# VH-VL binders against p40099, part 6

Target 1, 211 residues: p40099
Amino acid sequence: MATKQLLRRQIKRVINALDYDIIAAESHTISQAVRSLIASANSRRVACYMSMDKGEVTTGEIIKNLFQDGQEVFLPRCTHTSESKHFKLREDHHPHLIFHRMSSLKMVRDLKPQGPYQLKEPEPHIEESDILDVVLVPGVAFDIKTGARMGHGAGYYDDFFQRYKILHEGQKPLLVGLCLMEQVASPIPLEKHDYSMDCIVCGDGSIHWFQ

## First folded at step 27 (VH-VL)

Design n12
Fold by ESMFold2, fold request of step 28:
Structure n12 (fold): chain C 211 residues (1-211), chain A 128 residues (1-128), chain B 112 residues (1-112)
Amino acid sequence: as target 1 above (211 residues)
Amino acid sequence: EVQLVESGGGLVKPGGSLRLSCAASGFTFSDAWMSWVRQAPGKGLEWVGRIKSDYDGGTTDYAAPVKGRFTISRDDSKNTLYLQMNSLKTEDTAVYYCTREGDTEEFWDSGWYYFDYWGQGTLVTVSS
Amino acid sequence: DIVMTQSPDSLAVSLGERATINCKSSQSVLYSSNNKNYLAWYQQKPGQPPKLLMYWASTRESGVPDRFSGSGSGAEFTLTISSLQAEDVAIYYCQQYYSTPTFGGGTKVEIK
């Protein structure tokens, strides 16, 4: 059995060896499939992540398309319950995500790298999300047979989903995993608190539904 | 038990070159981010540069005084870290320590870390 | 670059007394998003390489005696040895890792 750590390392090696042109081509294909999915779901309020330079599906085109199509766009900020004053899900204060509304593509493009990891994140004062229709979810690996997702290990998205359900009487947004073909894996070891995707959009344009 | 053993130090004239090696054991070397830190005789500590694991991209970073003159590489099949030093200057005289970065399995691969294990060091003397 | 300043440069302490070493950074090394201080402490005994004592400002490395503790946040930090022993004679360095790593100038601790 592959542990999560071993699988993460295996996938990371493959992704970091990829030519950027391959990542770009798969990301473009994913952006087109996501655009169609959002249209068919009549989604208005969409959370998306700011992709890093390498190692994942790039989201620049997705975010551009969301604004062009008139959606409300929300981007994540990493924070801590001791700073944010949001309720705790564990005994001690812990990290979590807040999504913030971005008013324009220019606002997104003007985000500057900050902190020890040089992240581009919304400022804390910007309006926080409430109801979301779709969350576009990153990960290290995805199981296209089951909807399982393996994150980077910090549990940010699983915390956000649990938090969202508590605040919205058990309801959740549509969870859409964005997956390079090289991130497909099976089986993915799941733990308590792991959330599965409602669908996964892959680098070949395929959409895999699980509900 | 983690062990880091440096070798290749010695006396070299200014403008010369020298290659240091660090033999690693007691941990999965290919997973680790590795650094070089130096200490001039009787002086404090100065970070020289690092190399990340191949699954985090295998990229290198260097301190300004050595950028363009020093090159860090690794051979994961031999559990060995290297420091190629070119165009050496008298101010490069130091004990050079091989170090392992701690806690590098964070969410992002753009971070900086502390050094949890240190070798015994190898002395490089740059003198005419 | 983040400049690390240690005080005092040297410190003489009687056996069993408290030793206190200060470290100041030129900017905050606290990342509020994870509530961690990107600061480490090292001990270098005579004739030996440095050894990690503390990381994240206050987390003791395994095998380090309980008499060592780290405190502080933001830009000011303290390493405390609650009851100095003879084996604690060393030079102590702080190091930030909020950005490219830099070390303090060191604090030499001696038996008075």
Scores: ipSAE 0.665, ipTM 0.859, lowest interface PAE 1.6, mean pLDDT 91
Fold by OpenDDE, look of step 27:
Structure n12 (fold): chain C 211 residues (1-211), chain A 128 residues (1-128), chain B 112 residues (1-112)
Amino acid sequence: as target 1 above (211 residues)
Amino acid sequence: EVQLVESGGGLVKPGGSLRLSCAASGFTFSDAWMSWVRQAPGKGLEWVGRIKSDYDGGTTDYAAPVKGRFTISRDDSKNTLYLQMNSLKTEDTAVYYCTREGDTEEFWDSGWYYFDYWGQGTLVTVSS
Amino acid sequence: DIVMTQSPDSLAVSLGERATINCKSSQSVLYSSNNKNYLAWYQQKPGQPPKLLMYWASTRESGVPDRFSGSGSGAEFTLTISSLQAEDVAIYYCQQYYSTPTFGGGTKVEIK
């Protein structure tokens, strides 16, 4: 078994065994730190993710704070180039993310689980993001020494970052990893196509910046 | 070669209990999501329940007719899947198949899948 | 739950002839995000467990003869046996896994 796969499983096992209260507490701390970070950066257009019931940093409070503070909020939808008709980064049709503008907190709350994976995603007809200042990035594991992020393996976010750079003349938003303490791992091997985080916010409130 | 071998079936009275086992081999059992599917005599197939891998939380899902009565568990150290059936009813009479769910999407720990391997089944008869 | 309806209930076909089995779902099992149909086909011979034939509606499982093919999208699907062989006598089931798994009622294929 590949090193990444093993690490993913190890981390997932630990996370899945965590009490929800622990995840909630860490998520709250992260939310506060993220709020301060975004404010200090004067970021206005923020991409977040809609957290699911378990196994990751919850983002409900983060999203709430974004709206309260007047940021424009974007949430991701998993799609496929065959459906989205976006340009392909690979030879074949492949999955990728599109971020959609959430007009209100209510809109976010009204999202319903859909599809075979019961994801809470914006509808395809919702306005797609253009320029983003910050992307709050989920992960399975984060290396707080290097900024490396280990995703779930599908490469959705790496694809998005690459796609974003292509569309925006080489520019990318600030990439902020949201990391439970139990997701801290080192080392995390990086491949050429992997994007490191500019910042990692941890469950203990610590913020780690990478140049 | 993938093999699934069910055992534990038999005759039981209504209200009784029975535990089925499924011995798995030929693949990394601990990585697999496993399901039980049953088939009443002369009838079609009915999904009973599922258990995910421990790495994916080891969570279980059950069909409405068996929810609260049946429990699925696994012992990865023994490569064994279990189905604990309590409060059995006559309508639970069926051949119970142990099945492996097809390849799961690594990026999600949710979703449903097809069943790529099946055991020979074990007959459970609930009768007074 | 998504209801799966198969037709016909039984089918008698001469050896070497085409057998066509239909499966309809009460709602689409096409996932627009990946453009995949969450539909599988199984073959169950007498006294045996079901055997996977197709997944993603049209992808043939390894070892399945070329005479078996799956087609369709959304809520209507078809399993075709281009040239029925004696060993193909079985009950065939469709199954959706777009949501909580459900099976069709089965189609019994016999030799005419």
Scores: ipSAE 0.499, ipTM 0.834, lowest interface PAE 1.2, mean pLDDT 93
Fold by ESMFold2, last read:
Structure n12 (fold): chain C 211 residues (1-211), chain A 128 residues (1-128), chain B 112 residues (1-112)
Amino acid sequence: as target 1 above (211 residues)
Amino acid sequence: EVQLVESGGGLVKPGGSLRLSCAASGFTFSDAWMSWVRQAPGKGLEWVGRIKSDYDGGTTDYAAPVKGRFTISRDDSKNTLYLQMNSLKTEDTAVYYCTREGDTEEFWDSGWYYFDYWGQGTLVTVSS
Amino acid sequence: DIVMTQSPDSLAVSLGERATINCKSSQSVLYSSNNKNYLAWYQQKPGQPPKLLMYWASTRESGVPDRFSGSGSGAEFTLTISSLQAEDVAIYYCQQYYSTPTFGGGTKVEIK
């Protein structure tokens, strides 16, 4: 068993050494597989993420396709329970995610980098999500045999999934991990609060389901 | 025990070049983000630039006054940080400190941090 | 760049008295998403490099005496030395790291 931090560092080194054209080709393949998956499930309300410059699947094409196909699109904003109206999941106030509805592709493309990390996030006043059909989930590494996901360490997505379940009588959306081939790893150590994916879409276009 | 030891300072004419080194020990150098901070004689502190760990991309950032003239590099096999200074100007005269950035394991690798350890500094004097 | 302004430029304080150093940023350095203030304090004794005292505005670095405390939020911060000692004669700097790091101009603390 390698520590999560050591594995995270190893994967990041590999990803940061990749040429852009490799990431772009895998991301394109993933976008086509995701498009087909969403169409076959007749999903209406889809949460996606704004990809960073590196270290993950790029999501620009996915978001464009969602709007073209008539989906409702939601993007995340990092916040803190001391500032939001959302309840705490722990004793002290803590960070968490809120997903916000994006009304158009132009609205997404007009997002400006904000804050100390220069994130492109929806403005706080924009309508918050309620019911979601699918959440497209980022990660540092994914285990395609088990559905395990290793995030960046802050627990934002796991907090959101727990919060969602509390608000929706234990129900959850379909969790779809987006994975470059270079992010496939096994085994991934899981903690007590880690959520596994329902499926993982890989850079070669393969879709791995876990039930 | 964390130690940072700078070397390579001295007197240089305007337009000249100089390379500073910083020998690091007492921590896992390859995991650290490293910075250079300078202090002109009798003046305050000014951040010069940084270099991230390889797994965070190994990228560099520079303050506007030095961008294009200064280059930060690292050799993880030697636990050494470097500052290559070219096209030196009189306003570059300062004590140059090697620093380690603290708390760089935040979720986002695009952040900025404080400086938890400082070397003793090496003086660079740029004069005709 | 975020401009950091310190006051006073110098401060003379009797042994055992309280010293208060102020730091103002040209914009808020509080990130509401994590509820952290991106502000640090440093001490630079004569002939020595700077030493980290505080980070996240109010978190004391290990080994720093309890007489040092930081407070404030958003754009205005203070460093307080509750009972000045002879070894506290130094220049004190604030630094923001909400964006590209910048330092205040320094506050020189002397024994009166």
Scores: ipSAE 0.632, ipTM 0.856, lowest interface PAE 1.8, mean pLDDT 91
Fold by ESMFold2, look of step 27:
Structure n12 (fold): chain C 211 residues (1-211), chain A 128 residues (1-128), chain B 112 residues (1-112)
Amino acid sequence: as target 1 above (211 residues)
Amino acid sequence: EVQLVESGGGLVKPGGSLRLSCAASGFTFSDAWMSWVRQAPGKGLEWVGRIKSDYDGGTTDYAAPVKGRFTISRDDSKNTLYLQMNSLKTEDTAVYYCTREGDTEEFWDSGWYYFDYWGQGTLVTVSS
Amino acid sequence: DIVMTQSPDSLAVSLGERATINCKSSQSVLYSSNNKNYLAWYQQKPGQPPKLLMYWASTRESGVPDRFSGSGSGAEFTLTISSLQAEDVAIYYCQQYYSTPTFGGGTKVEIK
């Protein structure tokens, strides 16, 4: 969609202009709020992402805290239905995510950039997730009024949520968006297949609940 | 109607410097990742380097033979791509093409792409 | 760097006949996570800049005649011209973009 693409570019310009110290301070604040949220929800099985070099909440502290607090930690791997043998959600084979269990912080820190995008991802043979309590969700922008999320455009997380829902009798984990203050945007249009967040944790430490 | 027009080529002695320009039109230049590709006379194609859009970090990448000697920059207000070539060698003699990286459904900031539009090129000759 | 090797260096094909150009990469350019081959083909006619023909190995660029087709996967690829026309006399290059872009050495196609 042209309108979403333009908004993505606008938001990226803003966050790319930020000093790293601002991103680091907001990410630290978010990590503290996430830690409290997970503790209060008595969550054990937490999916998180490996933050990119720029343009998003850094997740290193979050992942460290999850292991320190005794959580089961799951990280995503980009794959394709023709490779993974998972069922298709569309007519043609397509990309999707699988979350894999990480047994230790060392295992996470030892991940190496691979492929054309130099992503740090679990190896395919590692145990896949089943039940998840919380998914920490990245995005380009978040609407703190509605819970809407705008992703990077490939639909990886929306596919995962739909896939999870099919496999678990319509249930889904708590979806928690992680949002720099500069990633707050309104309005964000929701399309038919877009999932909204259950809550959004912002760079100022505020937590916005929906539904 | 994408158009890329290179200029600034010419004769230069080894060790000299030259700056190439590429005037872009027919697309939103500020959104594009841009590359330089060169072709020595009668030879094949060689990627020289690229610069990403500002919103993807504005970072540059260079081929090993030119790293440290060539610098790519852009001026989005003028829709212009630049190649500053320093410490030129005779093996840098080539036609230099301004290129645009093709759009893709894979939206990763760290990726590499094909070249969907090419300028007519500008000849750089390095000889004593 | 991924080394791209084209064969043959040149070929002469009668008008209306099939031309086949091969390209081999020193490592796979298939990314299994998206099932795409990071391989493009270019046509360079005499006195002209290169022109994109194919990307993702087999996707034809808009405006390219359907007599051009790409096939192959992993490390071995083929560009086929099903019925050579006079305007197809050119040098053809493959290019990988799985990593830092590199081109094959080119294949010159002539009318026999």
Scores: ipSAE 0.633, ipTM 0.847, lowest interface PAE 1.7, mean pLDDT 91

Design n12
Fold by ESMFold2, fold request of step 28:
Structure n12 (fold): chain C 211 residues (1-211), chain A 128 residues (1-128), chain B 112 residues (1-112)
Amino acid sequence: as target 1 above (211 residues)
Amino acid sequence: EVQLVESGGGLVKPGGSLRLSCAASGFTFSDAWMSWVRQAPGKGLEWVGRIKSDYDGGTTDYAAPVKGRFTISRDDSKNTLYLQMNSLKTEDTAVYYCTREGDTEEFWDSGWYYFDYWGQGTLVTVSS
Amino acid sequence: DIVMTQSPDSLAVSLGERATINCKSSQSVLYSSNNKNYLAWYQQKPGQPPKLLMYWASTRESGVPDRFSGSGSGAEFTLTISSLQAEDVAIYYCQQYYSTPTFGGGTKVEIK
């Protein structure tokens, strides 16, 4: 839809204009709220993401806190079903996401930018996730009234959630969207197979639950 | 009907400065990533630098031989790309092409792309 | 920087015959995560700017005749003109975009 692309561009312009101090302050507030949420949920196995330099909630403090608090930490790697040997969700081979267990904070900090996009990703041989309690989910925009999420357009997270459900008899982990205040938007147009969040943690520290 | 028209080329002495312009039409200029590519007389092609869309942060990247001497900018209200060239050297003598990067993928803004449209070029000669 | 090497430097081909142009990169330009080769081909006719022919190694740009095809993967690539026409006389360049863009040295195609 043209509406999704226009909203995505609008939000990205706003985020890219933000001073880093604002992003850092909101990310710190989010990290504290996430820490409390993880503790309250008695969660052990948590998937997070490696934040980019700009345009999203930074996750460095979140990852540090997860290790300090004794959680198992999982980080994503982009791959393709033709290479990973994971099952396909469509007729043709397609991109998808695998989470890998990070054994220590040092292992995370030693990840190097790789490939044409200079991504910091786990090595393929590292243990893949099975059961996850919580997935911390990035996005371009979030609707705090409905739980809707607009991703970057590749569908990696929605594909992962669908394949997780297939592998775990319809169960899914708790989906927690991480949202700068400037990424709040309503309404967000949804496509088929777009997954909504179970809750969204915003830059002001608020937590919005859906169900 | 994509069109890219360069101007501002000419003869300049070593150590001098020159500013090139590229007038763009037929597409949404503000959404595009734009590059400069040069070709020394009788030689091959060399990427000079790029500027990303405002949406993707408006940042620039430069090839090592020109970094610190050349500055790429854009004026989206005039659909115009600029190349400011300072401290020019004889090695900078070339035809300079304005180019548009093709089909930029939206998921990561750190990628590199091919060049789907090229201007006619403008000749810069650096000679005493 | 990824060094792109083309061969041959020049090629003389009779009208209607096949022309084959090779391009080698100093490292792989295949990204296994999306299964794409970050390689493009350009045609530059005398006195004209370059024109895009192929991208992602084998995808033909709109308006390019189907006698042009690209093949190869990883570090070795080929541009093929299945039946050379008079208007195909040009210099052909390959370009990688796996990292900061670099071009091959060019292959001049002439009529024999």
Scores: ipSAE 0.636, ipTM 0.860, lowest interface PAE 1.7, mean pLDDT 91
Fold by OpenDDE, last read:
Structure n12 (fold): chain C 211 residues (1-211), chain A 128 residues (1-128), chain B 112 residues (1-112)
Amino acid sequence: as target 1 above (211 residues)
Amino acid sequence: EVQLVESGGGLVKPGGSLRLSCAASGFTFSDAWMSWVRQAPGKGLEWVGRIKSDYDGGTTDYAAPVKGRFTISRDDSKNTLYLQMNSLKTEDTAVYYCTREGDTEEFWDSGWYYFDYWGQGTLVTVSS
Amino acid sequence: DIVMTQSPDSLAVSLGERATINCKSSQSVLYSSNNKNYLAWYQQKPGQPPKLLMYWASTRESGVPDRFSGSGSGAEFTLTISSLQAEDVAIYYCQQYYSTPTFGGGTKVEIK
């Protein structure tokens, strides 16, 4: 088994064993830090993720704050190039993310688990994002020394970042990793298709910037 | 070679208890999601319950007919899957199969799967 | 729960002839995001446990003869044995795993 895969499983095991109160406390701290970060950067168009029940930074408070502060909020939908008809980054059709605009907090709260994995995702007909200022990025692990992020393995976000740059003449939004303290790891092996974070916000409230 | 070997089946009275075991080999057991599927004599297949791997939370799911009475557990150090059956009913009479769930996507800790390997099964008969 | 219905209940086919088994789900088991059908087929010979034949509706499990094929999408599926062999006598089950796993009632295939 590859080192990266072992690390992924190790981290996931630890996270899944954490008390929900710990995750909630760290997520709250992260939410406060993210709110300040977004405000200081004058960011208006923010992509977030809809956190599920276990194993990651919860984003409910983050999303609430975004709407309260007047940001435009976008949430991701997992799709496939065969469905979306977007251009392929590989020879064959492959998975990728599309971010959709959530018009209100109620709209977010009304999202229902769907599909075989019971994901809470926007409907395909919802307006897709164009320009984004910030993407709040989930991960299994983060390297706070280098900005490296280890995802879940499917490459959804890396694909999105690459796709975004192609569509926007090499420009990309600020990539902000949301990291529980238990997700801090070093080193994280990187492949050429992996994107590092511009910033990582940790559960202790610390913010780490990378060039 | 993947092998699943069930044991512990037998005759038990209604209201009784029985514990089934499944010895696994030929694969990394700790990484696998495991299920129990049963088949009443001369009948079809019925999913009983599941237990996920530890790194996916180690959580369990149960079919409605057995929920609250059956408990699935695992001992990864022994490569063994268990099914504790309490308050047994006559309708629980069946061959119980230990099954491995198919390839699990690493990025999904939810969802359901097909069953790529099955044991030979062990017969549980609940009768007065 | 998704209800799976198979037809026919039993099928007698001559050696070398085509056998066709149908499976219907009460709702679609096609996931639009990846365009995959969460449907499997199993073969159960007398006195043996079920054996996986197909997954994702049409992907053949390793070791399964190419005379077996799966087709269909959404809520209607078909398992086809292009040329029935003596060793193919068994009960065949479809199973969805789009949600909590459920099986069809089975189709008994015999030699005519």
Scores: ipSAE 0.721, ipTM 0.880, lowest interface PAE 0.6, mean pLDDT 94
Fold by OpenDDE, last read:
Structure n12 (fold): chain C 211 residues (1-211), chain A 128 residues (1-128), chain B 112 residues (1-112)
Amino acid sequence: as target 1 above (211 residues)
Amino acid sequence: EVQLVESGGGLVKPGGSLRLSCAASGFTFSDAWMSWVRQAPGKGLEWVGRIKSDYDGGTTDYAAPVKGRFTISRDDSKNTLYLQMNSLKTEDTAVYYCTREGDTEEFWDSGWYYFDYWGQGTLVTVSS
Amino acid sequence: DIVMTQSPDSLAVSLGERATINCKSSQSVLYSSNNKNYLAWYQQKPGQPPKLLMYWASTRESGVPDRFSGSGSGAEFTLTISSLQAEDVAIYYCQQYYSTPTFGGGTKVEIK
C-alpha cells in the first residue's frame, strides 16, 4: 500500500476516534484564528467547505462569522466534467469542484443532504465563483513544516486550484488549510499535481505561513 | 481469492437469540465495509445491515425490520464479521449472507455500495 | 426506501436467444454530479449465493461473460443476455445503492 494511503487511514482512524468535543473545541479555536486572518487580509470573497460529519474541522462557526463580517461566501459542489461541461484537465472526464455563492447564512443552513453521499451542496444553478481571495481547505493531514496537504485522494481541490489558475492567468487565491492538531503530520509526500497551502491554521490557534 | 464463510445458523425459537459469524479471507478485511443480506426461503434479497471499516468510523446501519434487535460487529484481528440477532421473529427466517461491499472510494466515508462478494450463507430458522 | 421492480417475474428463453430483464426504480438512481447510475445486477443460481454481474448499471464485473450487458439510466434499467446459455439459468436481481440498498423481486430465467 502506498505511503499516502496508509497515512490517510492512520490519520482517519485517529480522527474518528476523537471525542467530538475535542473537534469542536479545536474548530472553535480555528474559527477564531481564521476570522482574524481573513480580517487582517481584507479578504472579501471566501470559499469554505460544508463540514458534514466528524473527522474534520467543523466550519459552521467559520461560515457564520464570514456572513457576519460581510464576506462573500462560497461553498463547493462535487461535480464531473461530463456533467458540468467545464474543461477537462485530463484526457477523460473527471470529478471536479465548483464553488457556488451562498447569499446568506440561511441559505447555507437550508442546504439539505442530497445524492448518494448525502452531501450538503449548493444547487448547480447558483452563481459560480469567479475571483476568490481565500479558500479554506479541508484535509486529512497537513505538514506544518512545508505546507503540504494530504487530501482524501480524489484530487478535488488540487483540480480546482489548477483550474482556477488556468482561468485567472496563473493567479490563485490564498490557500488556507484548516488542521486539527491530530491531523498534523510530517512528512507528507507530494506529487506534482498537489498544491501546498499558503497558510495552515491549527487547532491550537497557531498559524503557519509558507512560501 | 476472496472468501466469505458464514456460520452459526440454526433453529431457534421466537424470542431467542443467535449469533452469526463470517470468516473472511483473501483481502484486507479491516479495509472493507461489510454487510449482511438475507433471503427468506423462496423469496428475494433483503439488506439487513452494514458495518463500515474502522478507519471510516466503524459505524453500523440497519434495516428497519431488524433495527434494535440485530447488532453487527467485527473483529478485524480475526477477520470476522458478526451478526448478533436478538428477539428473533419467525419472519427473520432466512439464509443470511455475509457480503463485502464493493470497493469504496477512499474519499467517501458515506454512501452505499454494491456487493461484490458473497458467502455461501447460513440458514437461520425461527420456529416454535 | 427506493422500491425496485423487476419484470418479468419469469422468463423462458430458448438457448442462444436473447433474454431481456427489466428493472425499474421508484426514484432515479442517477447521480447527476457524476452521471453514474447506482444500480447493480446479480445472478443467483439454485443453492448458491448471488453473484455480482454488473455495477454502475453497465459495468461488467470481472469474469462475467460478454453476453451479459446492462443498460439504462435514471429509473429504468435492462439486463440483457445476448445469447442465453444453459449455465445462465438463474434468478437475476437488480439492486440500487443510491440510498439504503434495496433489491428487485428477481426474474427467473429458464430455458424454453
Scores: ipSAE 0.752, ipTM 0.889, lowest interface PAE 0.6, mean pLDDT 94
Fold by OpenDDE, fold request of step 28:
Structure n12 (fold): chain C 211 residues (1-211), chain A 128 residues (1-128), chain B 112 residues (1-112)
Amino acid sequence: as target 1 above (211 residues)
Amino acid sequence: EVQLVESGGGLVKPGGSLRLSCAASGFTFSDAWMSWVRQAPGKGLEWVGRIKSDYDGGTTDYAAPVKGRFTISRDDSKNTLYLQMNSLKTEDTAVYYCTREGDTEEFWDSGWYYFDYWGQGTLVTVSS
Amino acid sequence: DIVMTQSPDSLAVSLGERATINCKSSQSVLYSSNNKNYLAWYQQKPGQPPKLLMYWASTRESGVPDRFSGSGSGAEFTLTISSLQAEDVAIYYCQQYYSTPTFGGGTKVEIK
């Protein structure tokens, strides 16, 4: 088994064992930090994620704050190049993310679990994102020394970042990792296709910037 | 070679309890999501319940007919899956199979899968 | 729960002939996001446990003969045995895993 796989499992085990109260507390702290970060950067177009019940930073408060502060909010939908007809980054058709505009907090709250994995995702017909200022990025683990992020292994976000750069002449949004303290790990090996974070916001409120 | 071997079946009276075991070998048991599927005599297949890997939270799901009465657990150190059956009913009479769920994508900690390996089954008879 | 309905209940086919088993789900088991059908087929011979034949509706499990094929999408599926062999006598079940797993009632395949 590859090193990353072992680390993923180790981290996931720890996170899954965490009390929700701990996750909630850290998520709240992160939400406050993110709100300040976005405000200071005068970011207007923010991509977030719909958090699961456990295992990651909850984003409900973050999303609420984004709407309150007047940001445009985008949430991801898992799709496939065969479905979306977007260009392929691989030889064969493959999964990728599309971010869709959420018009209101109500719209987000009205999202229903769908599909075999019961994901709360925007509908395909909803406006897709173009330019993004910030992407709030989930992860299994983060290296606060290097900015490295370890995802779940599917490569959805790395694909999106690469795709974004292609579409926007090499430019990318600010990548902000949301990291529970229990997700801090070092070292995290980076592969060629991996994108590191520009910033990592941790559950203790600390913000780590990377070049 | 993947092997699943059920044990613990037998005759029990209604209202009684029984614990089934499934010994697994030939694969990394701790990584696998495991299910129980039962088959009443001369009838079709019915999913009973599932337990995820510890890495994926070790959570359990149960079919409505057995919910609250059956409990699935696992001991990864022993490569063993368990089915604790309480308050047994006559309609619980069946061959009980332990099954391994197909390969899971790491990204998805939820969802359902097909069953790629099955044990030989153990017969549970609930009768007065 | 998604209800799975198989047809026919029983099928007698001559050796070397095609056997066709149908399976219908009360709801679509196609996930548009990955274009996969969450449908499996099993073979159960007398006195034996079920054996996986097909998953994702049409992907053949390792070791399964080429004469077995799965087709269909959405809510209608078919298992085909292109040339029935004596060892193919069994009950075949479809199963969806789009949601809480449910099985079809089974189709008994016999030699005519």
Scores: ipSAE 0.691, ipTM 0.875, lowest interface PAE 0.7, mean pLDDT 94

